# Designs tried in a protein design chat: VHH binders against Ni-sirohydrochlorin a,c-diamide reductive cyclase complex, component CfbD (cfbD). Part 3

Target 1, 370 residues: Ni-sirohydrochlorin a,c-diamide reductive cyclase complex, component CfbD (cfbD), of Methanosarcina acetivorans (q8tjz8)
Amino acid sequence: MTQKEISIIHPRPSSIVAALYTLRDLNVDVAILHGPPGCSFKHARLLEEDGIHVVTTGLDENGFVFGGHDRLVEVINKSIELFNPKILGVVGTCASMIIGEEMHDAVLEANPDIPVIEVEVHAGYHNNTRGVLFALESALDAGIIDRKEFERQEYLLIKATEVEKRFGAASKEYLAPSRGDLKYKVAKRLIELLKEGKKGLVIMNAKKETGYMFADITLAVSEVAAALGKKENLVNMANIDPELGLPRVRQHAQYIMRDFIAHGVEIHEIIGGMDEYPIAGEKVSELIKEKYSDYDFAVITGVPHAIPMENLQHMELISITNGPRQVLPLKEMGHEHVLVEIDLHPKTLGVSEIVESEFGATLREVAKEA

## First folded at step 16 (VHH)

Design w1 (from v4 with S57T)
Fold by OpenDDE, fold request of step 17:
Structure w1 (fold): chain B 370 residues (1-370), chain A 123 residues (1-123)
Amino acid sequence: as target 1 above (370 residues)
Amino acid sequence: EVQLVESGGGVVQPGGSLRLSCAASGFTFSSYGMEWVRQAPGKGPEWVSSISGSGGTTLYADSVKGRFTISRDNSKNTLYLQMNSLRPEDTALYYCARGTGYSYGKYPRFDYSSQGTLVTVSS
């Protein structure tokens, strides 16, 4: 039964932004937005903090009518001069799409002596994964990634889409944002569970750089458990395989693992890479069946809705997400406690170390009184 | 008082090998994760490698993977870095550092570091 594509009416990330983030993940030095100066402004600024230079051709009304080819050539040359990039990205916009000029012609005219990832994209795609795919295809053509990695990424994108459609922000026509449950109440409950001697799984299933803040929750839970003499009651799982993913994604995994080591937190189970959040649940399910079927509760951070419920039904679930629109789906799935880390994503861009979470901080504070 | 004293640095030709040591005192060595960090002239600090308290988990920066090996002897309170196939870009002051443990939020990733030992790779 071809599941009728639900017409989603709440905003979602654009393919343009997706392309930019993909370029970041590929460690592109400079990304040129071929469009008006305000296009993706917020994300562009965030990405600049994450080490990628984002520039714009600044297309205006004149450009819309007379074309943007010459301007793009100028900006390519200027970018090379200013930043001396190893890899250059050129990303289209709705404006460039409407103008209808071939960005490749401008790249040819500029004739840079470095690889260029050209992404012909606009924000009008129904599937926001198009920006990622186009960027990856171009990267493959440029020899920046190999076929194996491309196919892996493509597979993961498909799986991510499945998760989103089934349990995520694409699962309903409209999902109202929610702040979720009160953090201090959930913190108290978690402490109670620990005091009662309950066994818990702490599962981080984080998407890329978001892991820097979700990792704080893993730390906080370990700290509190240790303070209560219940450290042995916890098993930590995390999708931080440092060998998997695009260059920047691998780096995030490495840095997070590094920090866990530094803070004395043992990760008992590696459940995948930081780009494998859509499929990490398969490993979790296997592990639960094999080793952890008698555990009482689970703290799940990142993408909790990607973890199959079949093996979690008997557990009290505490889930932490960065998406306010994920609260309802998680509740419907049977997650009893659902928390939201507001503005987590912007807070983790440009960082290289674990960032304190609101829930982590709350948990620590509540524990002081316990 | 917590002390970390590194040794083993020196001048080596490209392709050569060095072994760094870090002697720890003033704390329960096995209870802490340890790491090596290096700083090249004109550059910021770069994380090189980490090892858990038990030694069961090791991690390496991509720049040194396959060439460097971190290890520890908890009975001797000593951290090691075996550096093979050295390159000019490996030239740096190398530091050993102690992880902060559960002091997260109050301290950085590491709370104590050594003074550093100079490694120079040149033809």
Scores: ipSAE 0.908, ipTM 0.975, lowest interface PAE 0.4, mean pLDDT 94
Fold by OpenDDE, fold request of step 17:
Structure w1 (fold): chain B 370 residues (1-370), chain A 123 residues (1-123)
Amino acid sequence: as target 1 above (370 residues)
Amino acid sequence: EVQLVESGGGVVQPGGSLRLSCAASGFTFSSYGMEWVRQAPGKGPEWVSSISGSGGTTLYADSVKGRFTISRDNSKNTLYLQMNSLRPEDTALYYCARGTGYSYGKYPRFDYSSQGTLVTVSS
């Protein structure tokens, strides 16, 4: 049944931004946006905090009419001079696409002695994952990734899209943002469950760098459980396989796992890589069926809506997401408690260690009074 | 008092091997994750490897993966780092450090470290 393409009217991340983040994940040193200076400005600034230099050709009205070839060549050369990059990214925009810019010609003229990932992309795609795919294709062509990794990533993108269409931001024409349930209330409930001796799964299914904050929730739950003498009632799961994903993604997993070790948190089950959030739920379901069917509740962080409900129906669910538009879908799925970590993404860019979450902090505070 | 004392450093040729030891005292050794960190001349500290309290989980930086092995003997309160196929870029002062454990919202990764043992890889 051809899933009727829903006309979505709420804003979503652009393919241009997706391409930039993919370049970051590939450890690109410099990304050149071939477009107006304001294009993707906010995200560009955020990415700079994460170690990638983002520059713009600054296409203006003259550029729109006469083209931006010479400017792009200039900016390529300047970027090489300023940053001495190992890998260079050149990313198109709506402007460059509309005016018919041939970015490859500029790259040829500049003739850099380093690999260049050229991404012909605009923000007008129906599928917001196109930017990722185009970046990966170009990376493959440049020999930065191999075919196996490309195919793996492509598969994950398809799965991610499926999740988003079914349960995510692409599941309805319009999803109103919500802050979800009150954190204090949910914290109290969690503590009650622990005090009652209930068995719980703490499942982190996080997307890339967002895991740095979601990991705090895993830590906080363990801390509180330990304080209550109920540490053995918990099983921790996390998608932090350090061997899976693009270079930066693997690094995030590695650092988070490092921190868990340092903080004495045992991850009992690795359920995938930090890029496998769309399919990690399959492993979770299998594990629940095989080992954890008698557990009473689950704390799910990151992408809760990617976890199949088939084996979760008997559990009281506490879900924490960074997407305010995920609240309604999660509630409709049967998640009783849904919390939102506001501005989580900006807070986790550029970090290399666990970042305290609002819910984690709240849980710790409530536990002191319990 | 918490004490960490490292040993086993020295001069070795490229391709050679060394084994570092870190003797721990003043705390329940098995209750803490441990890590090795190194600092090369003119560079900042670099995380090398981590091991859980039980020894069941180990982790390595990409720069040392496949060459270094972290281990521990909880009965001896000792942490080890077996370093094989050493390279000049491995030259550094090597520290052992204790993970902080539960930090309750504060996230220093480690709270105690050793004084360091010098490893020099040179032809």
Scores: ipSAE 0.911, ipTM 0.976, lowest interface PAE 0.4, mean pLDDT 94
Fold by ESMFold2, fold request of step 17:
Structure w1 (fold): chain B 370 residues (1-370), chain A 123 residues (1-123)
Amino acid sequence: as target 1 above (370 residues)
Amino acid sequence: EVQLVESGGGVVQPGGSLRLSCAASGFTFSSYGMEWVRQAPGKGPEWVSSISGSGGTTLYADSVKGRFTISRDNSKNTLYLQMNSLRPEDTALYYCARGTGYSYGKYPRFDYSSQGTLVTVSS
């Protein structure tokens, strides 16, 4: 629901929230929000559910001006004592230009024995990519990532923005949310395609931790195809290269591939890392042109609008997104069936294994009744 | 009846090597993904490494990558773990586990495991 913070993905998180999620992806153990109380408190609770301790200095106006330094030193020392972190993040909030030198001086005085990522987030305008870049620049300065990885992340941010402007939720000024097509009807159609001996591509192009749920759809389609004696008609593609991405992103890819191995589902084509969803579609398109042009349908999960349509136009497309506002753009691109996994984000926070999707569950149940 | 029997555990000095074996019987070995799991004293289980049924895909936890090698010989129904450059933090009970196969949305990652053998890395 649009009225519940946890029920849907918010389309435009603040720069502070974007920086915090980037610190999560860098495996920061503790993030200190330095500034007035109440800034980003709601989002801090979500991040704690994802396994990051988020604490605040909680300054009022006088403390911000006259006592912020000493308070930050105190919170740094207490955070180290309480949580024994391997990497510490300090994020300046609300009035970053006043607090920058104060923040660095406090970190120097506390003199922790661990790496500290000092992030200054300028409050203002409205571009969430700035929050990500601030955190990445700080991580580069702290030696947590090298220049090559920073430039790769910067490039991927640009490509992600481009995809959303051209084909995504940002492609129009006004996009209404939709629940998508009926899952039961699409499941019946998919089973029909398999029974008819049609050849299918199952393409997971997922963003980071969302892959834990979208991977279940790959599991479910493989299970149903096997029960029908049709598993050899499927090719599975996934953007789960475990060597690409920031540390937590790589960990997601490792755990998802580990689970595919354990559940006996082969991934025939690795199309990129889990941060490469904006560009992995180019490899998908090349693979289809070279090897799979005679395939009849595709099940596309995650970010289906990032897959070029050039080599998909002849296929019946079943696409699963977690963005309710993505339904109309996907339909306009030519995706015949569009499904929405509602509440995906709360169910994938903090998990380390594939979790059942609503469409996966529906497909399994329909297959029993067929 | 599915059986998994490991061997090769013991005491080794830091920097040393050890090779674990897991003999499988009672099922079509090549049809199942396999993994090694370890459990340090007082800690929960830690996934170490996985290998697909065909052997075509291998994966390693970051803590062991570059030092451990998983392999299988499907003609001998045997799973292996070559452990090199061992460290004190590798001290744990090691066991092999068989992947469950299809999850149906509810089954856990593995359904059978061996009893485990202690690997101790100390000077």
Scores: ipSAE 0.720, ipTM 0.914, lowest interface PAE 1.1, mean pLDDT 86

Design w3 (from v4 with G56D S57T)
Fold by ESMFold2, look of step 23:
Structure w3 (fold): chain B 370 residues (1-370), chain A 123 residues (1-123)
Amino acid sequence: as target 1 above (370 residues)
Amino acid sequence: EVQLVESGGGVVQPGGSLRLSCAASGFTFSSYGMEWVRQAPGKGPEWVSSISGSGDTTLYADSVKGRFTISRDNSKNTLYLQMNSLRPEDTALYYCARGTGYSYGKYPRFDYSSQGTLVTVSS
C-alpha cells in the first residue's frame, strides 16, 4: 500500500562538523567558518579544547549574496595576527558558487605565508563522508598529505561505511538504543573466568575519538588479572600503531602506548593504526588462527562488530561499544555480553591521557570486594 | 622512599651529544616503566621518551625521534638518555619520572620525578 522508506533514521553529524574534525586530525591551528554565526557553535567550542581555534566571519544575509570577501580577508589577517598558525583552514558553509570564488580570492588577497586548506561544504548534505573527503582533498591539494595517504584515508572511509552497513547500527532500517548488559554482572563473570584459569584476549579496536577511554578497559583487565595471579593468561591486542594515520591520530596512538608503558601494561600485538578499526579485524582473525586458537574468551572494545567471527565463534565474548544501537547487532553476531560506554567524546576531547571508563571502574570495584 | 637522581646535564654546542643518567633507589626498578620529560624556559613540560620495565619497548616524541635513545640497565638501577645531534630547541630542564604502575582508576602518568638537570644547547 504505502512504500516503505529505505533510509536510515539514526542521527548523524553534519558535513560541516565532519570537515572540522578532519581539520583537527590534520593539526590545523585555526579553522575559519565562512558563513553565518552560530553554525556548529557547540562543536567549535569543543574543538577549541583540542587545540583548534575555530572562528567565523559572521556573515548576515547580504554577505551571502553580495560578498563576504572583505570580511574573510579581515578574519584571515586577524587570525594570523592573534594565533600565528602554521596551517590555516577556511570552511565555506554556503551552497552558492559565489561564496566559493569569494573564498579563494580572499585567500589570495590575504596572501598568508602558510598552507591554507579551503573547503566548501554544502549545508544540505545528509552524509558526513563528503565533509571528510572534501577536507582531505583540500589537504592533498595544499600539500599537507600526499596521494598515498589520501587514498588510504578514502579506502578506510569506504570500509568503515561497509562495516556499519553489514554489522553495525546501519545494518537495519531502525534500531532502538540499548544500555546493554549489566556491567556489574559482566564484571563478576570476567573475574570468574580469570579465577578459573581461562585464557583471554583483550582486543582494543577503537576509534581515535574514544581510544583514551577504551584503553582504560585494557588497563583494568590487566590490573585485575595481575591481582589474581593470572596476568600471563592474557594477550593484549590494540590498534595503536603510532606510525599510521593523520598527525593527531598518530599522536593519540603514541600517547596511549606511552600510558600503557607508564602503567606497566604490555601490548603483545599491534593490529593497525587508530584509523584502521574498520579493517584491523582481519589482522586479529589471522593472529587468532595462527597463535591463539586455544583461547577461551575475549574482551573486545571499541568497534567489536568490525572483527570477523570466523575465529572468535568458540570463545565467550565480552564486547564493549560506545554505540547504544549496536547492542542488538552484536548479540545477533554471537557476542554473549555487550556493554555500552555512552558520551565518550565529551570525556575524551581535550585530553592527552587514558581516562577511566565506566566498565573499568566497575571491574576494579568488583575485584576489590572479592 | 623512592629516589630518582639525574646527572649528565651541561652546555653543549649544536650538533653535539650528551648522555643523561637517572639513578633509581627505594623501589624495584625493573618493575616500572620510566620516562624522560623536559621543560624549556617559559614552556610547559614536554614528554620526551618512555621505556618499559623490561626495556623491550621504547617510545619517542616526534621532536626527538632518531636523535635520542632511551635505555636502562636494570642490574644498575639506572635509566639513560643518549642525546645526539642536539639543537638549540632541545635546551630545557630534563628530568626522569617513574611510571605509576597499576593505578586502580587514578591516572597520573608518573608518581615520582627527579629534580632535573639543565641541558643548554647554544652556539
Scores: ipSAE 0.720, ipTM 0.916, lowest interface PAE 1.1, mean pLDDT 85
Fold by OpenDDE, last read:
Parts: sequence; structure tokens; C-alpha cells
Structure w3 (fold): chain B 370 residues (1-370), chain A 123 residues (1-123)
Amino acid sequence: as target 1 above (370 residues)
Amino acid sequence: EVQLVESGGGVVQPGGSLRLSCAASGFTFSSYGMEWVRQAPGKGPEWVSSISGSGDTTLYADSVKGRFTISRDNSKNTLYLQMNSLRPEDTALYYCARGTGYSYGKYPRFDYSSQGTLVTVSS
């Protein structure tokens, strides 16, 4: 039965934005948006907080009619002068697409002495992963990544798409945003489980920089368990393999692991890289079958819906996500407790250390009273 | 009082080796993760390497991976950094720092650091 392509009517991430974040992950120093000054403004500003310079060609009505080639050349040269980048990214927009000029011609004319990742993309793709793919392809062409890494990323992208279609924001025509369950209630329940001597899995399956806040939950649970004398009841899992992923992704994993070490948190199981959140569940399932089938509950942070339910059905599940629209799908999957860290992503951009989460803070506070 | 005292810094030629030591006192050394941080002239602090309390887990920045080795002797309350294949860009003041442990919502990553030992790599 050909899975009927569901027409999604709620907003989704832009391929342009996806391309920009990919450039960031590749440690691009400067990304040039070839388009109007307002295109992807919010995300551009956020990315600047994360150390990438984002500039725009500022295409206007005249540019739309007469072309943006000269302006792009100018901005390339100016960017090089201002920022002395090691790697330059040029990202197209809907405007540049409509204009129909070849961005490559402008790059050739500017003739930078540094690698340039050219991403011809617009926001009109049905699949928002196109921006990622185009950026990676260009990076491959530029020699910034090798074929092996490209293929790995491509595979992960496919898997991520599958997860989104099956259990994520692309799983229904419309998903209403929700704040999820009350954090203090769930915190009380978690503490109760610990007090009862229940065994728990704390599973961090985080996407890239979001891990800085989700890691706080791992930390908080350990702290509370320790305070209750139940530290040995917990097994920590995290997708923070420091050897996997694009340069920035690896860095996130390293920093988070560094912080866990500093805070005395042992990660018992590494379940993948921070870009492997779509497939980390396979490792989790295997581990549960082999080692942890008798555990009673699981705290899952990041992308809980990517974890197969087959081996989780007997556990009480506490899931924490940063996507308000993920609440209903998680509930339908059988996750009893679903929490949302609101605005998590903006709070983790540009950071290099674990950031306190609302649930972590709540859990710590509730524990003081217990 | 918590004290961290580093030693072993000096001047070496490119390709040379140094071993840094950090003597810890005033706390249960084995209960804390430790790290090395360096600061080059005109630059901000850079994390170099971390090691768990037990010594079972080690972690390195990409810039030093394969060249530096972090270790500890808990019986001697001493942290080590073996630096091989040194490069001019490794020139910096090197600090050892103690992880905070369970902070219960109070971050930072580390709460005590040494005064630093200077490592200069120059031809």
C-alpha cells in the first residue's frame, strides 16, 4: 500500500535554514545568503551566536529584475576582507532561484583563494532535508569532506526522514503544539520511582547542540538519585560519541562528554554520535535486550520517538523533547510522561557547556523537599 | 584548602616532548574528574584534555589528539599530561583544573584551577 503522501499544513523548517546549519556544522566561517535581507533573519541571527558570520546580499526589487550577480561578487569580496574566512559558504534563496543566475559565475568572478561551498537552494522543497544534502554535496566537491562521510550523512538523512514521517512532525497532516505534562508532577513521579528502588535507564538521544540542555537532565537525574542513595539504580546512555559526525557535531559531543566527566557523571553506554539520533535507538534496543531487560523505567531526552518501542513497552517512560508537536505522537506511541523544553534550541546555540534545563531545575527543586 | 600546583613546563623545540604534572591537595583526588586547559598569548582559554576520577575515561581536543596523553596517579594525587610532537601553536600557559562534581544546578565545569605552567615551543 503506497504510503499516501500526507499534505502537511503546519510550518516546517526551511531548506535554506537547513543548509545554513549544515554549513555551521562544517565550521564554515562565513555564510552568504544570496537574497533579500530578511530571508531567514531569525535563524541567521541565532547562527551568529554560534560563531558563524551570516551576511546577506540584500537583494531588492532592482536585484530581482536586473540580477544579483554583481552584488554577490561584491559581498563575497567584502566578506573575505572583513572576516578572513577559511571556508566560505554561499547559500541561495527563493529570490536567487527566481532570478535564475548561476551563483557559480559570481564565485568564479570573485575568485576567492579559499574553499567555497555553494548551495543552490530555495524554501519551496517539500522535503526540508534537501538543503542539507545540497550543502553536503557541495562540501564533498570542495574537498571539505570525503566520500565516506558524505555517504554516512546521506544515510542518516534518510533515516531521519523516516523517523519524522513515521513518528515525527511529518507523521500527520496537522499536529497541534502542546506544552506536555507538568514538570513538577513528573519530577515527583521520577523521585517516587527512585525511592521505591526501581531501576531506570537514562537515555540521551539528542540532536547536535540540543544535547547541552538535555545533558542537564541526565546530570539532574544522577544528582537526585545520588542524594537518595540510588545512584546504582541508574544506567546512563548517550549519543555523544566524540569521533562521529561533522566537525562541529563532534565538538558538541566532546564538550558534553567533558562536562559529564567534570560533573562526575558516568556514561555507561555510548549509543552513537550526535548526528545519529535517528538510528541510536537500534543500539538502545540491542542493549536493553542484552543487559537491561529488567529495568522498570526510562527517562528519554532529545528524540524519544526515534527509539523503537519494542523493548520499551514494559517500562514507564518519561520523555523530554524540544518539539511541542511531538507530544501527541509520543503519547500515541505509549510514552506515559511527555515533557517539553520550550525554546531549547535558541538557548543552546553558542554554548560550550551544559545548560540547565527547566525539568532538571524542577527535579532538583522537588528533590530538596523529598 | 584545595590546592593545585603544576610543574614541568619549559622551552622545547618543535617535535619535542614535555610532561606536565599537577599535584593536588586538600580534597579526595580520586573523586573528581580533572582537566587540562591552556591559554595562548592573545587567545582565550582552550580545553585540552579531561580524565575521569577513576582514570577510565579520557578525552582530548582535536587539536591535541594523538599527540597528548592525559593520565593520573590517584595514589600520588597527581595529574599528568604527556605532550609529544609539540608544535609552535601548542605554546601556552597550561592549567590543571578540578571538575565541580555534582553541582546541583550550580555550574561551572570546574571550581579550582592551578596558577599555570608555561610551555614554549620555538625553534
Scores: ipSAE 0.906, ipTM 0.975, lowest interface PAE 0.4, mean pLDDT 93
Fold by ESMFold2, last read:
Structure w3 (fold): chain B 370 residues (1-370), chain A 123 residues (1-123)
Amino acid sequence: as target 1 above (370 residues)
Amino acid sequence: EVQLVESGGGVVQPGGSLRLSCAASGFTFSSYGMEWVRQAPGKGPEWVSSISGSGDTTLYADSVKGRFTISRDNSKNTLYLQMNSLRPEDTALYYCARGTGYSYGKYPRFDYSSQGTLVTVSS
């Protein structure tokens, strides 16, 4: 099971689901799903934990042909009455495209005094990438994002796809899932490196809200190094630029950075935004070449396969992913130790602060033992 | 005996300015990150701004960015919040809070807070 289903656009989610998560990243208050009441129910529940009201027009078979327009107008008006939203989203199913431009006409008739993001999913499109692009195009048209941000998001989508084809889940015909190396054994090795006075990079390259758990590994490594008198041997890098990304993505970076400040852990290099995991590795590679080429090991969390190996290949690599099928590709790239955070999904949903990771907890426990 | 004592609250018209101070004692001030938090009447706490122990890193909530400036003087053990271009929605009890330091997987973000000073932005 992939940990990307909730927080990123991935091939697994349908175009409708991808559109819903894009609307979440835009901080839409209410999302109206125009279609059957059971459509995307699992994801609607999860999005409501994030503070988004997800409602449906609940069309039956006759509604697809004869009455979808009036029902949508009714649901728009009722949603405004019930929730007083600042931004409204309307996401059509493939069936609404058969009725033509019904959805846009209904929004015009309702004439709300708030911005509306409309996503019409064409019946011939089965790729979730289209759902993301339609949502972003509608947000651009509504003035919620500017063209610079739209082009940036489009570029990042292309780069994320390239990374997954080259080094990720799409890199082979079949990839078996794995739980990775034993966390206890890797924790002992990491402590050994610190005790020997080795210099380390701690690099968080996380996807959006997954950073709430991966950041705990940065905390744990810093804590253990400090207890060993080796804090100055570490450099922390993180893709938590609070000025980059759609509103929710920037919020995650802000909260994680706030928590690092409160917990007294310095981030020495900001390597990008929390949506820039596909390209932040270019900054990492440049920094290592210029400033850190003499470092001995790296702890890499989030999306380690997105970081170029050119300037890492001389280091002992300890890499933590949330993708069980990512273990073999990472090992083949030269990552000596690969760990999987198997329960990241349920622990990062709807949170607004750093959450303890399994490896962080293991590292803290091993540091107490002789 | 950690103490955080704030001052500088009051009533101001929209568009006005205030400067809050938070005097710290009973700990090594420069070793701790600090925050400002506000709570509007009938609402929950809202994080406003953070500053690292050295003062080198500052961070702001989107609702105050560009209008508020957090700073500290480690020689005087004092935290500041300069609030400019105040709006009615900034009306709240403002308090300072000390970061806990290392989490160890269990400690919350802050461990001590001041009692708070009321800021009222009203015509």
Scores: ipSAE 0.746, ipTM 0.927, lowest interface PAE 1.1, mean pLDDT 85

